# Designs tried in a protein design chat: VH-VL binders against o43027r312to546. Part 2

Target 1, 235 residues: o43027r312to546
Amino acid sequence: TNLCKFTFPTPECAPPSLLLPHIFAQCVHFLSLNALHVPGIFRISGSGPVIKAITEYFYSPPHFWLDETSEIFKRIGFPSYIDIAAVLKRYIMLLPGGLFTHKDILNLLVPLYVDSSRVKVPIDIRNEMAALCFSQIDSYVRFSILCSLLALLHQIATRTQELENGMENTKDSTLMKPEALGIIFGPLLLGNSSTDLSKSCPSGNVNDLMRFETEKARVEAKIVEGLIIHWPEVL
Key: E = the ipSAE of ESMFold2; O = the ipSAE of OpenDDE; V2 = 0.75 times the mean of E and O plus 0.25 times the DockQ between their complexes.

## First folded at step 1 (VH-VL; framework fv_fezakinumab)

Design f14 (at its last look DockQ between E and O 0.01; V2 from the best seeds 0.00; counts 0 for: pae E 19.1 > 2, placed apart)
Fold by OpenDDE, look of step 2:
Structure f14 (fold): chain C 235 residues (1-235), chain A 124 residues (1-124), chain B 111 residues (1-111)
Amino acid sequence: as target 1 above (235 residues)
Amino acid sequence: QVQLVQSGAEVKKPGASVKVSCKASGYTFTGYYMHWVRQAPGQGLEWVGWINPNSGGTFYAQKFRGRVTMTRDTSISTAYMELSRLRSDDTAVYYCARESGLYDFSDYWYFDLWGRGTLVTVSS
Amino acid sequence: QAVLTQPPSVSGAPGQRVTISCTGSSSNIGAGYDVHWYQQLPGTAPKLLIYGNSNRPSGVPDRFSGSKSGTSASLAITGLQAEDEADYYCQSYDSSLSGSVFGGGTQLTVL
């Protein structure tokens, strides 16, 4: 998977509104290069102070680059990749309107990856349909962010698989398998989608709502898991 | 050991109901679809339906709709198939079979684990 | 009648090569759904023999092979052995039925 396919504007020429996307891209790139093998990446909580420092660093122009020579690393030391991952998650959370701006995208993806409809579709067709769903994203920036992220997650999953193949114990919870990544990024990517699935809970009962939310999270996780696994064939 | 343990043989009269159990062990019960397949004596395999142990969702072959009910108890990792209004032609060995991983998104929808089968005899 | 069509029986001598065909339609094998094969020894439950058209599970000898083309699939057994005497079933998914489908089964006799 070539992350370079999705490029962001050069920071020097980018308006302030594109700083976040650029920072996102920098984090993705940095993690792609350095953190593919890190156990618990995106799962383990980072250091609050470090995350804050890094975040503030990026919000203080002209700091646009994240690499081994970045000034922030001179200041606070070389942070854990987990901290960088946490920063990335934070940026995702801070994106206005989320990555998926259209409610319909989720609705289109659910039948492809969730058994609620349990329509078994050949993988090639499924991938094409998924690609079609992605084509509905009107914002190039959001599209690029999403693709870059999924590419990264695919790489992490692939690396995890490689590691797992060499391990005696595959039950290590620190292994960032697609399922684990889906659990983390499902809600992050799809949770803000205005699809108030809550409207589908007629009872208003707290227990039912909890069940609904759990199921929603599960669905979101499954979709993202599927996308992660098959990402190279999707796009 | 990964295995499916099915309930014992049943003898029923026409019109009665039978409920066969399938207990899973050695793996995460909710992580795999459970299917039921039957085989009449001297005949081939016939797909009955599937249940998602996680969600409880089911899908039945058209032939069995209205007569078959698949359920599960996740607390004891057990799947159940109940067939009602039994007929003589329902006499068969009923197998529970685990489908390939629920969460792997593979194109392989095959049965990698089978129970030993439960003989259900329907006779007057 | 089974959705997938198999010959009812095949036979071969020890050491020979035998093939079992599985013929489907545009709604199953022809739709791009994978074909799987099961071996059923007398008095036993079916056992997965081939998955995903041509993949062998652990423990299955390499003398068993599967292939798929168009609307049909084939199981080949080389170096036929006495222990291969069994019933063989192909299985796939049918989109029109939204469910798994089996072949009628093939009885393999080792002469």
Scores: ipSAE 0.063, ipTM 0.625, lowest interface PAE 4.5, mean pLDDT 84
Fold by ESMFold2, look of step 2:
Structure f14 (fold): chain C 235 residues (1-235), chain A 124 residues (1-124), chain B 111 residues (1-111)
Amino acid sequence: as target 1 above (235 residues)
Amino acid sequence: QVQLVQSGAEVKKPGASVKVSCKASGYTFTGYYMHWVRQAPGQGLEWVGWINPNSGGTFYAQKFRGRVTMTRDTSISTAYMELSRLRSDDTAVYYCARESGLYDFSDYWYFDLWGRGTLVTVSS
Amino acid sequence: QAVLTQPPSVSGAPGQRVTISCTGSSSNIGAGYDVHWYQQLPGTAPKLLIYGNSNRPSGVPDRFSGSKSGTSASLAITGLQAEDEADYYCQSYDSSLSGSVFGGGTQLTVL
């Protein structure tokens, strides 16, 4: 794995001097500066051949795509924002063991964000407890990936809110709200936790298993939605 | 020939500014972070900060924030460090140093190529 | 004051072994960050000697070796030669400072 130092372009959104895989850092940097307004970002699929070419190119150091004179861009053209977002999402999807090494992260996060049947936790306490949960990440690289990703997603959500404040009907908007980003990234970030699904399915039939997986995905989406909205306060 | 060529010695008065240049040759300038490290006479090495020549992103050691600005010109493969409001204790040799490439964690934060240094003297 | 602590000087006769210590804290070496070593001959820029705790770049003889344990690192020089007379600096990353930190330097004298 190829690591680099990274400072998120908006310094209040992430700790400085993060340690990121080179390809992840390039994607986050480019998107944070150029793509906060892109309709359907992370939802729309990119071009498979372009994604593969970018991924293979950055494996061979020291190639940087932000240099428009780079040989790869003469061959394939400059990648779209959708392509770059797809590279970033693919990296997370293929990360061995996922982002969290804590085996049951959902048990720590559920009462903070989605368990409304309990005594409500004040928002400032919830944010402090979420920060403590993230302190359990034993890899600075994985911590850096989480921080930079949530910083990017928070910026996209903030920009979407700014743009939609001037719209008559936000239901027509294809911009990415925290709800949509949570749906995409919830299972991606939290679905690899060490959870024994067979012990959670009460009947074991396929319909109950499908309903359980749907509810698990919904919970994961709500957790990530909340993290996106409140990210600077968690930081 | 892989090298870093720095600008010549400078003599400045207190309160002035200085801008030191570092021209890279023999490698892809935008592929490696550039650091600045200074050494006061008879003293050790002190890290000043870094610039990513590809993005222009910078990070400065706390001691220099507000007085240092690092820039680059990718068309001539040159990095710059400007230090303002100079004091006599800013008298030092200023080195540019290339950080190693991004292959794995062991290739991180070490400097495999150094310029010869630029002496900056601040005197009344 | 230097963040990493080195002895100010060490000495040895030609052919001897010398060691140079580098002591950090829980925010740098103790956090698992690598230690790198530089040699600075009089009147010259520093030169990379050891990276990633124990790796030698091309052209550095195998009589230079490095190690790391706990919050400390060590540079060992065997078969000491007159041209080894120089200043030696250890360096690491420090998470509390979010940047590179150096030792204060060790002056090696060859007797």
Scores: ipSAE 0.000, ipTM 0.417, lowest interface PAE 19.1, mean pLDDT 80
Fold by ESMFold2-Fast, scan of step 1:
Structure f14 (fold): chain C 235 residues (1-235), chain A 124 residues (1-124), chain B 111 residues (1-111)
Amino acid sequence: as target 1 above (235 residues)
Amino acid sequence: QVQLVQSGAEVKKPGASVKVSCKASGYTFTGYYMHWVRQAPGQGLEWVGWINPNSGGTFYAQKFRGRVTMTRDTSISTAYMELSRLRSDDTAVYYCARESGLYDFSDYWYFDLWGRGTLVTVSS
Amino acid sequence: QAVLTQPPSVSGAPGQRVTISCTGSSSNIGAGYDVHWYQQLPGTAPKLLIYGNSNRPSGVPDRFSGSKSGTSASLAITGLQAEDEADYYCQSYDSSLSGSVFGGGTQLTVL
């Protein structure tokens, strides 16, 4: 099979014994150990040919183990941290049906993480409710992908905060904070196909449709930002 | 003394196979990737492929896939390159070359130690 | 044939400065991969001259220097001497080929 048992390098950030696609496991493992401090990680585009070569390699036999990662990347061609991050992002974008399998998960998460929520939920209740939402994911593979991704994004955000606390001027920092990661991953984790949305509202007012799409993206970004910040508490 | 000693010149007819050897000494054979590079008379350098002496893993340039096989024998610190179905345009000096250090996510791939070369002549 | 482009020849007088260019593309030098340089004297194996764009191995004189910008690299030789007469090759990695690539070589003549 194309799946492998996976233990996240920081055990407190993920459930034990996750089940991940081989390519996803290699990318998460490598980035978690080597790339938490990279400016613009996930935001900056990688080299198209390199990303394609990495993707094609991992979709072709033979499969290699994590302890052979250095030889694997030598075969593929010295991918940068940016290239590996781009492969991980593309893998998520190409998943059929997305990561959340329940239609209404977005509605369940909104009152827990969005600033415009009318009722402030206590931290312990928020964490319990978020955990319940994650327990509704039907596929252990999709659950494992989501848990390992949020663990990685939480580590990146934590490292960014540690490094920026040592800086005299943080305004010039291009390190990735939870807000920036939320903007990138919100639509990928919670959004739907644009073609499906367009077909659903063919006669809709253009201004109303644009307002809806803008607000939806903002809400999705805020939810992922909150999940990143508080991820270990949700486990 | 750190060195790579290659086998002697070969003369082959079209369609034959040739196997060139490269014996390493003075360093840990399994600690460094070994590459093969050829040079036709009066022409430039052309990369053929690499072998990891530790694992036996190999990778070949697209042009040579299906015709080249790289192997090693760790007991005698020797790497081999076998090229089959020889053509006249395979006439070249074949070099083995050591890559500096074992890859560890650095952008290196430079060759810090070279064999003296093996002339392979393919003629009718 | 060669993936990296070098001028076929360059010449200079003793004591002069010459530069040898190495032009690549977005899949190699342009992708950020390091450029290395080799010197080949007539009848000998290539010898490492510059690695990692600008570093010199032990025994290589200071008059040899390397640089890289965008999709190109350059080897500079100052204070030319008769013993510098040789072929010079640039080398990098190409992501679309997943392998090492060489320039076509430049023959340096010391007049």
Scores: ipSAE 0.079, ipTM 0.491, lowest interface PAE 4.5, mean pLDDT 81
ESMFold2 (binder alone), look of step 2: mean pLDDT 93; pTM 0.949

Design f2
Fold by ESMFold2-Fast, scan of step 1:
Structure f2 (fold): chain C 235 residues (1-235), chain A 124 residues (1-124), chain B 111 residues (1-111)
Amino acid sequence: as target 1 above (235 residues)
Amino acid sequence: QVQLVQSGAEVKKPGASVKVSCKASGYTFTGYYMHWVRQAPGQGLEWVGWINPNSGGTFYAQKFRGRVTMTRDTSISTAYMELSRLRSDDTAVYYCARDLEYDFWSGYYYFDLWGRGTLVTVSS
Amino acid sequence: QAVLTQPPSVSGAPGQRVTISCTGSSSNIGAGYDVHWYQQLPGTAPKLLIYGNSNRPSGVPDRFSGSKSGTSASLAITGLQAEDEADYYCQSYDSSLSGWVFGGGTQLTVL
């Protein structure tokens, strides 16, 4: 995998001087400039053959940043926003070891972002504690992937809010809100930590253990929802 | 059996101190917060405070600060509540109750296991 | 400040439905903290009846149900029976007090 230095197009949404896999950088760059308002982005499945074609394109030299004139779009059609989003998701899904390297990361993030938590921390401390959680990521490349992803998801959520503020009926909207993005990315970003967390729950009551297991996916979704909403405050 | 066994009834004079015990059995004592709740005759439930049996950390309701002390002895899985400078209006049944410390997901910090209560009567 | 407000008493006939309200504020129920309900029979310790707004522990009949909306919660009892005569207490956490708060209690009388 080729690595490249990356600057997120909206400087206030990501740390400077990120280091990303080339294919991931291409997807984030393209989507951040062109795909913030696409209904069902990340929710709708991509085409296997198209995903393969895009992946092969990025591994063939030479390539500059994707734009509407890129040669690949002459073959697969433009815009291929859904398929480019699918390439990004698949890249994350196939990463060995996941993005968070600390076993207890879920426990650390729950008090910061989960509704109904009795341990709701003050806003000023929440940002510092979230930053400490990100410092537990042992790989600068994985840290860069997480930062650029959350920047992108934050921009999508912000654009959705802007567009829906002008709509008369938001019930028919298929634009992606933080809640919907959290449902998609919660398990992808935090799934590996949830099994270790479940082993730490004391076994005094079987109903409590069943409730704990049932809430696992909801908690993961809520954490990522919170990270998306408050991402600029964590930076 | 999972249970909380409290010490027997106490009769005290105004100005005295009382120390109530709560012995846990059938579960990991240090895995749950222990709360103290009182109920005056014919009145409602009133939260007094909690102790974390693992750390020994405590927090008391403002009404009781300066008069209540909560401690524990992990070697015998027992929590204690000591109330000093007793007044007649401290007459109440004092309950210990277990709180699920590690369930943050939905704010499910409820008292799932209660002791039978200790009646403390303060009279001259 | 009154933290959680319950009616002092409610009554119903056998087989009827009654509801007991529990009203809080932005620092407790309105802040997203769950509401739990306890049943206290005369001379006994309180018993957990509903936890986490609407969940029942093993052994609690399904005629007891809970709900939460905004700053308030409700306990509903359907098919009233004589053994339901008891005091009922709601409970939540209050972030401004950093502690647990109870409602004043509601005495249920089955007529």
Scores: ipSAE 0.000, ipTM 0.408, lowest interface PAE 17.6, mean pLDDT 79

Design f3
Fold by ESMFold2-Fast, scan of step 1:
Structure f3 (fold): chain C 235 residues (1-235), chain A 123 residues (1-123), chain B 111 residues (1-111)
Amino acid sequence: as target 1 above (235 residues)
Amino acid sequence: QVQLVQSGAEVKKPGASVKVSCKASGYTFTGYYMHWVRQAPGQGLEWVGWINPNSGGTFYAQKFRGRVTMTRDTSISTAYMELSRLRSDDTAVYYCARGDEYYDILTGYFDLWGRGTLVTVSS
Amino acid sequence: QAVLTQPPSVSGAPGQRVTISCTGSSSNIGAGYDVHWYQQLPGTAPKLLIYGNSNRPSGVPDRFSGSKSGTSASLAITGLQAEDEADYYCQSYDSSLSGWVFGGGTQLTVL
């Protein structure tokens, strides 16, 4: 089996017992402990052959938790933070049916996090409503992937804020904030799993489809940004 | 084997349309944006547009809007680019190329390219 | 009309170092978008040479390196070899055009 029980390194940021694909668990574990401070993490793409080598490494031979002494790093070099982050993103991207199996979950999250559509209730109530949306994920593995990912993204955002508070000039920082992470992960987590986008576009016009695609990506980015910021209060 | 296989060379008259195909193999077709890039003889590279094979959503460079249409068939992992109202200056090699991520406009490189399809527009 | 500016040609002898520049503007490289480089051998499709300003794909020799500063990027080739004779293109994203843009290309001649 490729599933394993997983405890997130910061236990307060995730449910106490998760069930993750082994490769996903390895990436989350390594990045949570070693890569919260990496400029451009998840934004900068990795090397295809290196990503392939890392992916193959997790299938054979048997592996311990990744660290500086791991055999793979003798071949690809340590630290391959960008490449390990790319393996994690690729895993999510290739999930059949995406991470949310019901498209109605997107509609439920829009009023909680998106600008002019936002319901006029206190944040504590919105966090509770988001928690209820997460409780509707039928797959415990998909739920575990989402919880561990948001925990990791929240840690990265928190570390970015801590490091930038110590910087003389934050304008040149390429560390990842919730807004930037939302742009990357919004479409990956909430993207249209349907292959028929014209079904959702009333005119079928290419310019209307493009406007729809751009607005959809913006909405998805805002939802994930909000989830990252408020994650400890949602779970 | 990860590859993009394109259709063969075409010769068209001005005013005609051409449809170029690009068949993906060795990877998850719906996991990556597919871009189209052209190169006129002796000239540089010019980006035409992209299609999201998962959703069917498209975006075209300003120069080609109204003349280009991109589609895909997920059952055969094939992307198509159709260019209409052809002009002599549309003569070029047309490449399909794999983008790296959904909606990732920050990294945006092309890591896998087809061999190209020569489209000749002559009177 | 190329959006990113490259010199049309550069030349060097075997073993020498050459540098190819790529100059953009505030809507592309200056906006923080990454620069990627492609090598095109005669009669072939372009091949990814450098991505994300300075990263090499597997199989690309460490003789090739990239850098980015302000609104410009550079590709450096050290230990020049005959097989490096090719066209080189830089690429970035342009926010004002909402699309990918290329440099005009640089033909490298190995003397």
Scores: ipSAE 0.000, ipTM 0.402, lowest interface PAE 18.8, mean pLDDT 81

Design f4
Fold by ESMFold2-Fast, scan of step 1:
Structure f4 (fold): chain C 235 residues (1-235), chain A 122 residues (1-122), chain B 111 residues (1-111)
Amino acid sequence: as target 1 above (235 residues)
Amino acid sequence: QVQLVQSGAEVKKPGASVKVSCKASGYTFTGYYMHWVRQAPGQGLEWVGWINPNSGGTFYAQKFRGRVTMTRDTSISTAYMELSRLRSDDTAVYYCAREGDYGDYEWYFDLWGRGTLVTVSS
Amino acid sequence: QAVLTQPPSVSGAPGQRVTISCTGSSSNIGAGYDVHWYQQLPGTAPKLLIYGNSNRPSGVPDRFSGSKSGTSASLAITGLQAEDEADYYCQSYDSSLSGWVFGGGTQLTVL
C-alpha cells in the first residue's frame, strides 16, 4: 500500500493528520480544490482509457499533487473531473472488506438517519452516536478514507447549495445534492455491513432479492445523505 | 475479444420449456450482473430478469415469476435462462446483456449477445 | 406495454437534425435514474449508443447526443446519414417495479 500523510484542504471539515492511500489522497485533494461545482459529479461515468491512464499515473513515480500543469493532463486533457471522480469511486468499490468493519454498523446508523425508524434519536445524541460508530473502524487508513470522503461530499453539497441559492430556477440543476450523493455512496460505504435487513433475505428466496436490495439501498442512501449533511457536527 | 455468444434458434410446442445459453468471453464473468431481455417479432424490448454470476442470486420481472429460472456455470462462463409452460406469446428473440460497471450507478447494458429466436407453435 | 413513452417513428433527410423524446414518470426518470439509449439496426442486437444521459461509448460519433430534464430525456442526431436508419430505444430503472424499463422504440427513417 503506498500511504501518505494527508491534510484535507478545508481543515475544519476533517480530523487532523489523516493517513491515506496515495491514489485516494490525490483524487480527494484535486476534486476538493477544483471540482465542487461539476454537474453530475460521481454520477456520470468516466472514460475507461482515461481512468486507466490516471490510475497508472498515480502508481508511477514521481508522485506530486495533481494540478493543471501535471504531465497527465497533457495526455488526457485538463480537467477530466468526471474521470478523476470515477477513479475515486472505483477505489472505494474495490476496497476489500469495505470501510465500516463493525458487522452491525447499518443497524446502529438506521435510528440516527432514517425517518421511518421507530427509535427517534435527539440530534445531540445522534451526532455523538455517529461519532461512536466511526470509532468502531479498526483501521486508521479506512477511518481516514471515510472521513476525507465525507468531507469532500459535504463540500460538494455545500457548494451546490450556494450555487442553487443564486439561481432563479433550480428545476433543471444537475449539481449534486446530499440525496443524490447518498444514492451513489450508500451502497459503496455500507453495502458490506451485516444487518437485520440483509439477514431478512434468505439465500433460497432469490425471487425477492432485488426488492430487498432496493430497500437496503434506500436505507443506506438515507444514512449517507444524513452523514453528508451533518458531517461537521459528527466531528 | 469481449463478447456474449448465445445458443441457436429453438422451436417449441405450447406447454414445453426452453433453455437458452449465453457464454461470456474476454472479461471476468463473475464481475458483472447478466440480464435477459426479450423482443417479440416487430415489437419492443422487454426486461426479463437478472442473475449475479458470482452468487447465483436472481431476480425476475413480475410478469415472468413462476415460469423463468436463471442459472449459471462459472467453470464455463455461461449463463442460462429457462422459460417453462411456453405460450405462443413467448415467441421472441431472447438476448443476454451485461450490466455496465455497477459502481457508476448508471445500470446500462454495455454488451449484448446476438439473440436467440424462440418460436412457440404447434 | 412500454413503461417509457417514445414516438413510434421519426424521419429526416441526410444532413438534417432529428430528436427522439423519451417520457417517464416519478418512479423512473423523475426519480433521478439515468437514461440510456440503444441503437438497433435491422436484424441485429441492440447496441449501446448513449449511457448516463449524455455519455458516448468509444466508437459512437459526436453527432449523437443525449440530454435529460425532469421526467423526460431526448436523443439528438445531427448530420443525419443513411446508416442511422434504425430503431432507437431509451432505458431507465423503475423503483416501483424494481427493474429495468424500456421505451416503446422509435423507428428512424432516412429519406
Scores: ipSAE 0.000, ipTM 0.408, lowest interface PAE 18.0, mean pLDDT 81

Design f5
Fold by ESMFold2-Fast, scan of step 1:
Structure f5 (fold): chain C 235 residues (1-235), chain A 125 residues (1-125), chain B 111 residues (1-111)
Amino acid sequence: as target 1 above (235 residues)
Amino acid sequence: QVQLVQSGAEVKKPGASVKVSCKASGYTFTDYYMHWVRQAPGQGLEWVGWINPNSGGTFYAQKFRGRVTMTRDTSISTAYMELSRLRSDDTAVYYCARSLYDYVWGSYEDYFDLWGRGTLVTVSS
Amino acid sequence: QAVLTQPPSVSGAPGQRVTISCTGSSSNIGAGYDVHWYQQLPGTAPKLLIYGNSNRPSGVPDRFSGSKSGTSASLAITGLQAEDEADYYCQSYDSSLSGWVFGGGTQLTVL
């Protein structure tokens, strides 16, 4: 794995001096500069062969990675913004153990962001507790991945809000709101134990399995939605 | 080539079971949910259920619970649908179709972007 | 029985515009769930035509468009061509059934 020091393109949106895998850094940088208002970004699947080509390129010797992002992508066949977003998602999906390395992180975040909670936490306290949860990530690389990702997702959500505020009719808007991004990234960021779930339920108990998986995913989506919306306040 | 290749046509007697296979190629099998959808002759589409190839988790439409079982074998990128206690009204073309793994059950953004060619299952005495 | 209601058939001449409706209820389209559209040519599997109410997959011409309002959705086809003769199905999610539901299908005839 090759790592590089990274500065988010809008410096106020992320901690300074992040440390990212080169493939992740290039994707985040490129999308932050070029792809904030792409309809269906992260929702639409990319081209398998193109995603594979991007991935293989970044496992080449490091001297090839010193090129500017646009030169890198030209050499691998001009991937779309959808393809680049898919590479970023796949990288997160395949991380061993996910981004939150402590299994109790989900339990800590539930009371802060889930509507069904009977405890209404003040905004100030919620932001401070979320920041404490992030400080518990024991890998600086994983911390950096999470911070840069949430910065990107916050920018996309903000751009969507700006564009939709200017629309006279939003009925057919497919721009990505925090709610939709939460649905996509909730399971990816918080759902590390989903594989174990099917082993704990009998094959004939599909209703219970479905209800549990649906509720777990809803909770994960709400947490990530809240983190996206309030990301600058958690920093 | 990104494709879903299904097993050949089956003829079964009432009360028997049928097992249809769907082999994925050209993409990462575990990155997409696999759905099963059937279509009786001259009729519309009917959703049967899904399997998550990564976890093995399944969910079946209420109409088929107790009669359908979905499984997969990740070593050969193949999904299976077994329907038991067959009736004449189970005669249909059975399709496998994929959807994005990131989409959670109950998500309003799920859709089927790649379909198999279908397997005709005929139930007659 | 189809959960989403579509007209059984629709027809138009080459070059004309047709619209296919898909009517749901408060437990599906009315609950905010997205609508997807599939085209099925005779003897073939369905093909994704529109997803997420209005998005086109790569390779689908821009003369196909989708929209959603309230409890209903519509598929519009402009500049009709003979190869558009097919069955068209809408799809959404139904919270009361806890599953995906399809419309009854609409047969498009290009006269």
Scores: ipSAE 0.000, ipTM 0.401, lowest interface PAE 19.7, mean pLDDT 79

